# Designs tried in a protein design chat: VH-VL binders against q9nrl2r1430to1533. Part 73

Target 1, 104 residues: q9nrl2r1430to1533
Amino acid sequence: GGVHELSAFEQLVVELVRHDDSWPFLKLVSKIQVPDYYDIIKKPIALNIIREKVNKCEYKLASEFIDDIELMFSNCFEYNPRNTSEAKAGTRLQAFFHIQAQKL

## First folded at step 23 (VH-VL)

Design p9j
Fold by OpenDDE, last read:
Structure p9j (fold): chain C 104 residues (1-104), chain A 121 residues (1-121), chain B 110 residues (1-110)
Amino acid sequence: as target 1 above (104 residues)
Amino acid sequence: QVQLVESGGGVVQPGRSLRLSCAASGFTFSSYAMHWVRQAPGKGLEWVAVISYSGKDKYSVDSVKGRFTISRDNSKNTLFLQMNSLRAEDTAVYYCARKPSYSRATWFDPWGQGTTVTVSS
Amino acid sequence: QSVLTQPPSVSAAPGQKVTISCSGSSSNIGNHFVAWYQQLPGTAPKLLIYENNKRPSGIPDRFSGSKSGTSTTLGITGLQTGDEADYYCATWDDSLDAYVFGGGTKLTVL
């Protein structure tokens, strides 16, 4: 049921955060650190935001949760060239996510 | 080669104004956020201000807010720092520096040679 | 007071190894890439290390960087007289929402 799904989302977010390649995704990019980030990325999202949405029960479907996670990775790949540490970390973390998401 | 060259430094009295320039070459200037960093005599480095690639977004350290304005002219590959109401504590070498366009980059490369600003009565 | 803490000075003889420490917190070094800059006397800072342990083109492998927790270390092997300079660690700070630097370390080659 919904409670079990919520727990699954929570657990998956915890696992993502704990992953070594989570560093690009833990928090939103600062406007001061990267002043052009939000000119390019129109739907910014991060793991802390996703966690908050989970805690607030904003995800009614697993697909909605997955969509936000995929958006997070998509943003990373849109802004960062493939050869950057950010993109490489994103690639590995996304692969990990895809494996874990099979449990949902 | 990528190069930044600052100019406009000088000796001024407190309360006066000064405008610094930074001429960029060897790269697509309009694609990079640019920064000013300063260094007081015998002291460390202090971040001062940043401007986005388009010039739309500007931010600065609290100690210069309301007094310093960062700007740029991409058609001339030039970065500016308008310094008003100068204080003795603004005395420093001022460097312009380029920031890589990565979402989690924290470094600057390259730096200009710097231009010296001295505020003294 | 600098946000990042460095020893004010270090010294070593030519050919020896020296390390420079830089201590921060979870809001800066703990969460973000660290850079190191070399500033030769009377010159502008030059990027020495980025992303904790990567060297820009032209920087010899005598220079190395490492990060653990909320601290970072710059290592210099085969010390040369030309390495005498000030060295600064730097990163981003989430709490200050600003770029931050260490106080700098003066390296003297004996």
Scores: ipSAE 0.903, ipTM 0.959, lowest interface PAE 0.5, mean pLDDT 96
Fold by OpenDDE, fold request of step 24:
Structure p9j (fold): chain C 104 residues (1-104), chain A 121 residues (1-121), chain B 110 residues (1-110)
Amino acid sequence: as target 1 above (104 residues)
Amino acid sequence: QVQLVESGGGVVQPGRSLRLSCAASGFTFSSYAMHWVRQAPGKGLEWVAVISYSGKDKYSVDSVKGRFTISRDNSKNTLFLQMNSLRAEDTAVYYCARKPSYSRATWFDPWGQGTTVTVSS
Amino acid sequence: QSVLTQPPSVSAAPGQKVTISCSGSSSNIGNHFVAWYQQLPGTAPKLLIYENNKRPSGIPDRFSGSKSGTSTTLGITGLQTGDEADYYCATWDDSLDAYVFGGGTKLTVL
């Protein structure tokens, strides 16, 4: 039920954070570091935010959780060219996520 | 072929103002956030200010807030640093520098040759 | 004084290998890409290494960068007289919300 799903979300976030390719996604981009980021990315999100939402039980459906994760990757690919380290990391992490998400 | 050329440096007394310029060429200037970095004589590098590609977002180091203003004119491929109420500790070579538009980039490339600002009584 | 800590100076003879260390914390080097800059006497800084270990075009492979934990190291092999310069490490710092530099290391070629 809901408790088991919540635990699954928590575990998946932990696995994502621990992944070697999680570095672009751990926290939001600083406005000072990248002052044009938020002009392009309108719905910023990061793993720490998703983790917080999980902890607050804000995800009632697995689809909602998945949507936020996919948004995170979408943002990465929208801002970063395909040949960047960020995009490459995102590609690998997303593939990992898709495999793990099958267990939800 | 990517190039940044600073100008406007000089010798001024404390309390005076100075406006630095940085002329960009060889790349799409309006697509990049631009930075000012300074280096006091015989000292290390210090980040000073950043401006977004559009010029809408600006940030500066605390020591220059309220005194320095970064701006840009994309139609002229030029970056500016308006320096008011100059202090002796503002004495430095001022570099303009380009930041790559990657979400986690932390480096600048290229740098201009720098322009020297000397604040002295 | 500098957020990132570098040795003030290093020296070696031509042809030798030198390493320059740069120590930070989890809020900077630990979480972000490190860059290295070379500043020849009387010139502007030049990007030498980015993303911890990548070389821009034109930088020879005798320059290398590595990162481990909260520290990074610049390696220079086959030292040449023309390598005499100041070297700076740099990155982003989350706690300061600013770009940060090391204090610089003066490399003398003996």
Scores: ipSAE 0.903, ipTM 0.959, lowest interface PAE 0.5, mean pLDDT 96

Design p9m
Fold by OpenDDE, fold request of step 24:
Structure p9m (fold): chain C 104 residues (1-104), chain A 121 residues (1-121), chain B 110 residues (1-110)
Amino acid sequence: as target 1 above (104 residues)
Amino acid sequence: QVQLVESGGGVVQPGRSLRLSCAASGFTFSSYAMHWVRQAPGKGLEWVAVISYSGKDKYSVDSVKGRFTISRDNSKNTLFLQMNSLRAEDTAVYYCARKPSYSRATWFDPWGQGTTVTVSS
Amino acid sequence: QSVLTQPPSVSAAPGQKVTISCSGSSSNIGEEFVSWYQQLPGTAPKLLIYENNKRPSGIPDRFSGSKSGTSTTLGITGLQTGDEADYYCATWDDSLDAYVFGGGTKLTVL
């Protein structure tokens, strides 16, 4: 990925973090807070991790970046029932992401 | 109706052991992480320990590590707290509590009625 | 010495409104859902508010919760004698990696 793409990823992550529905995704789930989480979710990821990967230039393709974001949402929907605040927030944030991703 | 009922409390001398039980009913016990929370006489609430739905993962507050062990028997819908090397500061009402299975949940519902543990020489 | 700070006591007459404050930090209230518990004398805690401002089934709407920054507030309107109890705020602390409670507030109905 070029410098321009990297900047686009950075900006998109910033926008995701600032979104009102980002709270389920800002950091990884604590093993003590939710001891069941990692028995179900095998590839945990969060926005802070994705941000770090962007900063380290680990994404060579836009598709790789998008895949991680989608994984983050997938994890949320896998663990949380549809009627939970987490799942509802995830649905809205994912919709926002899809709109912004079209600009990449 | 969802219900938790603690038992096993009593009066013991320092250094002795007790095992608390919590009988669950009215919900799928094996689907929930369970917690112990205690309350010293005239004091506030203190989180003690958590166990995952399967019993595989266990965690506890530092002050009880090495002395208290949380466990469960899902076939009997029962939560346990093995308390060894009891100290005076362990004197409290001990509550079992259920945690909702949401990734960012921070609350407990419901709570049992509690069982009293008194450690005194 | 509780991680979350509450006033030790509040009081009001029946029918009045009371508020109970709970102050924390960015690593707990600032980032996590807050809950409130009511503990009637000689009884176990009962969930009163969860996810900052939601009421479980059976909790009347005269109980309310709000969150701003690193603080949360429990509101009780139309105070009744039966509301006399201890109230605790609670949440998760990411820094301590533990569930934390306030010191509790004793509500007296005059």
Scores: ipSAE 0.892, ipTM 0.957, lowest interface PAE 0.5, mean pLDDT 96
Fold by ESMFold2, look of step 23:
Structure p9m (fold): chain C 104 residues (1-104), chain A 121 residues (1-121), chain B 110 residues (1-110)
Amino acid sequence: as target 1 above (104 residues)
Amino acid sequence: QVQLVESGGGVVQPGRSLRLSCAASGFTFSSYAMHWVRQAPGKGLEWVAVISYSGKDKYSVDSVKGRFTISRDNSKNTLFLQMNSLRAEDTAVYYCARKPSYSRATWFDPWGQGTTVTVSS
Amino acid sequence: QSVLTQPPSVSAAPGQKVTISCSGSSSNIGEEFVSWYQQLPGTAPKLLIYENNKRPSGIPDRFSGSKSGTSTTLGITGLQTGDEADYYCATWDDSLDAYVFGGGTKLTVL
C-alpha cells in the first residue's frame, strides 16, 4: 500500500521494460503465433499486464507484485528450452530484477 | 534427415474441393506446430494456416477462413489442408513448413518442396 | 502490396557485395524477429537467416542479416552465380495476427 510503494512498482516495471532483454516479456504471447502456448502455460502474464495492474492499484502487497514478476520468468523457463534466446534473456532479466527488487 | 513432402495438388474447376497432404519424417512431428504457406505463380509467399502440435488449435488467414481446414494425424506424421469452394485466386504452389516451438519464434525450417494447385475453368 | 517492402530486383557482378533491404513497421520488424529465405528457381524457400542475424548450420558466413528500427537488410558478399535467386524477408505482424513476407527481391549475378 501507499503512494510511495505504487511509485516504486511503476519505476521497477519501467526499468524492466527498458532492459535489453525485455523483448520476450513485453506483451502476451499470441495464440495464433504460438498456438500451443496456452495449453502449457496456465497463468500467462507479461510486463504490459503487470504495469496495468500497478496502474489500477491491484497489488495489495509487495509480495503480490514480486510473485507476478517471478511467474513471468517461470513461464518463460517452463515453455522455452534453456538454450533458446528467450530463456537466456529471461535469465539475464531475472538477475537484473533481483538486484532492483532488493532495493525495495 | 528432416523432410516434409507435400502431395494432393492438381487442376480443378472453381467451386470444387481438394485435399493436400504433407508427410513428415526425421523429427518428432507431434512436438511442432505446422503451417501451410502458398505462392501464386510469379508472386511472393503468403502464410495460410497454422495448427498446434496436438491439433487442438487451428488458425487461418481471412481470405481462406471457412473454406480451408488445416488438420493433422500425429500417428501418421501427416499434416493436411482440406480446401473447399476453391477460387481462381487460390491457384498456387502450397508448401508445408515447420516453426520452432519457442515463445517468440517467427521463422520456418524446413519447408517441403511444394504441391501445385491450379483452379481454372 | 506486401506488408514488408523489398526492392523488386538487385544485381551485382561475381565476387562483389550486395545488400537487399526490407522495410516494415513497428507492429512487425520493430518488435519481432526477422528471417530471410532464398528461393532458387523452381525450388522451395530455404532459411538463410533467423533471429535477425543468425545463420542455421550449412549457411556460409557470406550471408549476413541486420536490423535497425523497422528495417532489416540481407548482406551477401563474394557473390557467386549460384546465388541468383529470389530473396524474401519474413516476420510476425502483431496488428494482423499473421506471419508476413516481403514481396521478394530477384538477385541477378552478371
Scores: ipSAE 0.771, ipTM 0.910, lowest interface PAE 0.9, mean pLDDT 93
Fold by OpenDDE, look of step 23:
Structure p9m (fold): chain C 104 residues (1-104), chain A 121 residues (1-121), chain B 110 residues (1-110)
Amino acid sequence: as target 1 above (104 residues)
Amino acid sequence: QVQLVESGGGVVQPGRSLRLSCAASGFTFSSYAMHWVRQAPGKGLEWVAVISYSGKDKYSVDSVKGRFTISRDNSKNTLFLQMNSLRAEDTAVYYCARKPSYSRATWFDPWGQGTTVTVSS
Amino acid sequence: QSVLTQPPSVSAAPGQKVTISCSGSSSNIGEEFVSWYQQLPGTAPKLLIYENNKRPSGIPDRFSGSKSGTSTTLGITGLQTGDEADYYCATWDDSLDAYVFGGGTKLTVL
């Protein structure tokens, strides 16, 4: 039930964070580092935010958790050109996520 | 072919004002965040200010807040730094620099040749 | 006084290899891409290395960058007289919410 699902979310977030390609996603983009980021990305999110939501039991459905993870990748691909290190890392991490998400 | 050219430097007394300009060419100026970086004589590099692509968002280092204002005119491919209430410690070569438009980019390329600002009584 | 720490100077003979270190913390080098710049006497900084170990077009492969933990290293092989310059490491610092530079290293070619 809910406890098992929550544990699964926690474990998946841990695995995502530990992945070599997680570096673009570990934290929110700084407004000073990238001044226009939040003019373009309207729903910013990162793994630390998702982890916090998991810890607070804000995800009642697996689909909600998955939606936030997909949003995270979507934001990356929206802002970064395909040939960037960020987009390439995102592509690999998303593939990893899709495999792991099947276990949810 | 990408080029940045600073101008406007000079010698001024403390308390006076200067306005620096940076003319950009060879790239789509309006697609890049632009920065000012300065270097005091015989010293290292210090980040000063950043302005977003559109000019809506501006940030600067604490030591120049309230005195320096970064701005841009995308129609003229020009970056500006308005420097008021200048102090001796503001003496430096001022560089304009371009930052790549990536979410985790941390570097500048290219840099202008710099323009020298000297504040002395 | 700089957030990133570099040795003040290094020297080597032509043809030799030299390394320049840059040490930071978890809030900068530990989490962010590092870049290196060359500043020839009387000139503006020039990008040598970005994203820890990548070279821009026009930079010869005798320049290299590496990163480990909270430190980075610039390597220069086949040292030439024209390499005599100041070298700066740089990155973003999350705790300061600012771009930061090393203090610079003066490279002398003997």
Scores: ipSAE 0.877, ipTM 0.948, lowest interface PAE 0.5, mean pLDDT 96
Fold by ESMFold2, fold request of step 24:
Structure p9m (fold): chain C 104 residues (1-104), chain A 121 residues (1-121), chain B 110 residues (1-110)
Amino acid sequence: as target 1 above (104 residues)
Amino acid sequence: QVQLVESGGGVVQPGRSLRLSCAASGFTFSSYAMHWVRQAPGKGLEWVAVISYSGKDKYSVDSVKGRFTISRDNSKNTLFLQMNSLRAEDTAVYYCARKPSYSRATWFDPWGQGTTVTVSS
Amino acid sequence: QSVLTQPPSVSAAPGQKVTISCSGSSSNIGEEFVSWYQQLPGTAPKLLIYENNKRPSGIPDRFSGSKSGTSTTLGITGLQTGDEADYYCATWDDSLDAYVFGGGTKLTVL
């Protein structure tokens, strides 16, 4: 939606980026660094991409914004075994996100 | 134990070809991307190439593109490096190495003991 | 020239401590996990440190790693003659789309 929703999305993305557990999610995984990633993850997304979509007003509904954030975590858990540093960071950041998202 | 063993090194003239092999044991080879890293005499380490666990995706450093081809045979737990049009600059010890298949992993463990390629006239 | 900069050599007496520095940029050390490798004379590299400061099983706690900004440091305490080796930092570089290594640091224990 409106100006208020876009400001709220931006504020939430800033809080996610500032979180200590954001490191797996800041940017897309490189296909050369991890050549199997895009054979497994078909809808890649990262915080920098979500932030660009907020800046370009591409989210019409809060649900669309929330869906991209949840997709980001779902990709992490699909690709990474649960005992990895990546998946543990995802679990903690997702919990933080769920608390913050109630403000939307 | 987890082990990587390279073979196929030797002395060849410039312009010739050589095929390196890396035999893997002690782990599920088909679950890992595999890499080649080389070390010229008296020099540091240089990443050369990576292949996805299925073998579908392959990438290499610009200095060897079009000349070196990484490949694998998962039924034989073997990684390969086909080296064509060899140059003196390709003289090095060649290591195969395994990297964890995690989205942000950047480390290699284990390494093979290496096989020496010498390109000289 | 190496993408990551290390001193070419360091030395110290047995029982002492050394640190080995590794300097990079925002496209590598600044945003990516760093690893460290020990290469004993005539042998393959061996992983010492991963994810900036973690030790794989079998690496004693006298080896430590840290990262600050675009720099990383390997610390070795209680030096032993068996620690004489070349040491390499490594990471991923987003600008080059490649794994990169430091030029190596030769440690001499006198």
Scores: ipSAE 0.783, ipTM 0.915, lowest interface PAE 0.9, mean pLDDT 93
Fold by ESMFold2, fold request of step 24:
Structure p9m (fold): chain C 104 residues (1-104), chain A 121 residues (1-121), chain B 110 residues (1-110)
Amino acid sequence: as target 1 above (104 residues)
Amino acid sequence: QVQLVESGGGVVQPGRSLRLSCAASGFTFSSYAMHWVRQAPGKGLEWVAVISYSGKDKYSVDSVKGRFTISRDNSKNTLFLQMNSLRAEDTAVYYCARKPSYSRATWFDPWGQGTTVTVSS
Amino acid sequence: QSVLTQPPSVSAAPGQKVTISCSGSSSNIGEEFVSWYQQLPGTAPKLLIYENNKRPSGIPDRFSGSKSGTSTTLGITGLQTGDEADYYCATWDDSLDAYVFGGGTKLTVL
């Protein structure tokens, strides 16, 4: 979409990256570190990739941007048991995202 | 009790081969990626290799690439390390270790008791 | 020459407190969880600390971990003679695409 919409996407991604609970989501999981990750997660996504897509104007609708962010959280909850630090961070960051997404 | 027990160590000459085994018990072996870590005499710990829970994917540190092969038999709850073209610098205690299957986990628990490999002539 | 740098040794009297440092970089400690291991003489490593500052069940609270920037510290209070061991920090290194360990610190309780 327009310049206004793109700056809103960029600002939201910046706020997500700065959040204390962003650590599971900053970059893709290493296949060597977690060799089974990509057998389970078929549509990997992370904040650095989403930020790149914003910079390249690859989101035509706000819904496409929101879908990538929600996919990121869904992957976390699918791979990680609910009681893990990763899943708890995802829950908190997702709640923060829902508040910030009202600005879109 | 969760337990890992290594075996197959010994004294061999350079250029020879050795196969290590690690018997697992007390947990669902096929649900975990498994690792080998070694410790040269009087030295620290060095990560060597990992294998995915299915055995599909295998990775090793550059110093052993092409010489060591990690494998597993999930029906026997056993992890293996085939060590070919052994060198004096491969002399170490070899530990098998389990890591949690979480997306950012970086720690090992439990460790086996270790098996000693000595490469000398 | 270890990717993670630890002092080679540290000593203190029974009942005292000691800290063991571990220095790394932004590609390891700066971005990744740190763990600490105790290796008693003649035994396998045992997990003391995971996720920077958490203790597994059975590890007493006199063992503590902390992380700041690219450095991490193991703290041990109320030292006992049974604490004489080698201590290792460990983490993932994204640049090397490998798990890395510190060179180890020998603790002597005198």
Scores: ipSAE 0.773, ipTM 0.910, lowest interface PAE 0.9, mean pLDDT 93

Design p9m
Fold by OpenDDE, fold request of step 24:
Parts: sequence; C-alpha cells; structure tokens
Structure p9m (fold): chain C 104 residues (1-104), chain A 121 residues (1-121), chain B 110 residues (1-110)
Amino acid sequence: as target 1 above (104 residues)
Amino acid sequence: QVQLVESGGGVVQPGRSLRLSCAASGFTFSSYAMHWVRQAPGKGLEWVAVISYSGKDKYSVDSVKGRFTISRDNSKNTLFLQMNSLRAEDTAVYYCARKPSYSRATWFDPWGQGTTVTVSS
Amino acid sequence: QSVLTQPPSVSAAPGQKVTISCSGSSSNIGEEFVSWYQQLPGTAPKLLIYENNKRPSGIPDRFSGSKSGTSTTLGITGLQTGDEADYYCATWDDSLDAYVFGGGTKLTVL
C-alpha cells in the first residue's frame, strides 16, 4: 500500500515535470529575480521540492501530497494575474493534475 | 502615458559620489519592482540593481556592491541610485526600468531615456 | 564577455529579411523567457519581444522572436531604414542569479 502510493506520487511528479506547462513550477522563484514574491507568497513550493519530499517519504497520505501540489498552484494564482502566461499555464497544468490525481 | 525620467548624471572625479533619480508617472509606482541598468560608452547593457515594490529588498551586481545603493520613495514616485566611490568603469548611461510583476518575467518595460554619468580624472 | 552571445553586426538591404541570433546556456535561455530590445542611435532601449515570441502593443508583426534550446532568434522582415539600430537579447540567469544581456548586434540597412 505505502510503497504503491509512493510510486504513484513519483510517477505523477514526473508527469507534471514533463508537461509543457510545468515551467512556472519547476523551481522556486529567485529572490533577486522577483524581490516582491516572498512578501506575498508565505509558503513557497515547487515541483523540485515536492519531488524531494516524495523521495524522502515525507508524504504519509495522498491528501498531504495533493495539498502541496494545490498549494503550488494557489501560489501561482495568488501572485500572477489571470491573464498572465504563468496563470494560464497553471490552469492547464492543474487540470491535468486533477485528472491524474483521480488515479491515486 | 507610462513614463520614467532619470536625472542627476554629471561629470565627477574618481572616488566622488553621485545620486541619480528616476521620476515615475502614468502607473502605480509602488506596485512594481524597479531596476537600474547601465550602458558604458559604445558597449552593451549591464544590469545594476533591483529594489522591491516596498523598498524592503535590494540587490545589486557584484561590481557595485558596497558602493552603490538603490532606494525609493513611493510617496514621491521616485527611484534613486546612490553611487559612492565612483570609478572610471562606472562611466555609463544609467537607465531606470520597470519590471512586470509576474513570477517568471525577465524583461523590462518601459525604460527611461537615461542619465549620463562620467567618471574621469 | 557578455553572458549571451550575439553576432556583432548584420546587414541587409531595405525590404529584405534579417535574423539575429542569441546563444546562451541551460541556466539562462534554456530555462527562462527571453526578451529583445531595439536601441536606435542615441536613444534608450525599447522592448521588441518578450516571453520569447510576444510583441508589445505598437510593435509591428514584421518583428518576431523564436526560441529553441539554449538559443533565441530575432527576425525582421520588410527591413526599413528606420530599423538601423542595436539589438539586444536578454533574460535571467539562474546560476549567476542576475539579469543578463547579449553583447548587442548592430543592424545596418544598406
């Protein structure tokens, strides 16, 4: 059960990273590139961090994994206006995630 | 309508100080991170410094660290660059530039017309 | 010495098409949005292209941008005498943790 779930999380992260709309989420935003970012986003997260947590078996429940992924998207929508490329990519990637997450 | 106007440039000797200003208009200045970019005579563009919308966070290129300080006064819609211990290699046109508030943006728009700083003995 | 590499100059006759290349690495162009700027003689840089291939309002469609791997290209069709200028590519470099520019390309209209 646990091993199967872990594998499922790993596979889903791989699929998210490979998605064309993953570019806003691959790594954390640089403080120098966007010095305003961390004044607004208090719980920053990215796919590389989530992948690391998966590899370290930090997710005991699927809900915890899902929560981090949703946090990643919510951060994107919090900071970026709806008409931005980041928000549009996030919308598409989140839709993809929701479909894939049904398999968990 | 969106406009940036630099001022404060001039001719100074090495070791002296100069303070540049950039007056912003036509947009909500306090909502944007602002940058300084410089261009030496006949050379390319070089990023110099950035300041967050609130002025809390500041960063600069290594070559000016300890000498240049970026700041802003949002009540006056003005960006500043305090330049101390000026060197000949600091000679350039200095542009202020606005960065869009998107998490993965990498470009500047608009740019001011620039103010010229000449450091020579 | 610039982080991004551009040809120092290109030239063409009016009405022709020109391309300006900009090469970088995986830590900049490979991962980040690229922008292009036009700098007419004696003027400030003006944004031509952002997010690799998007044009700001007011920029004619004869200006185009494309990105592939660690390189980007600015295309100019229907070259006009008024296009004679310096052109710069730019992006973010994650390894340097800084905004970076190409060395610039001088476009001469023959």
Scores: ipSAE 0.893, ipTM 0.957, lowest interface PAE 0.5, mean pLDDT 96

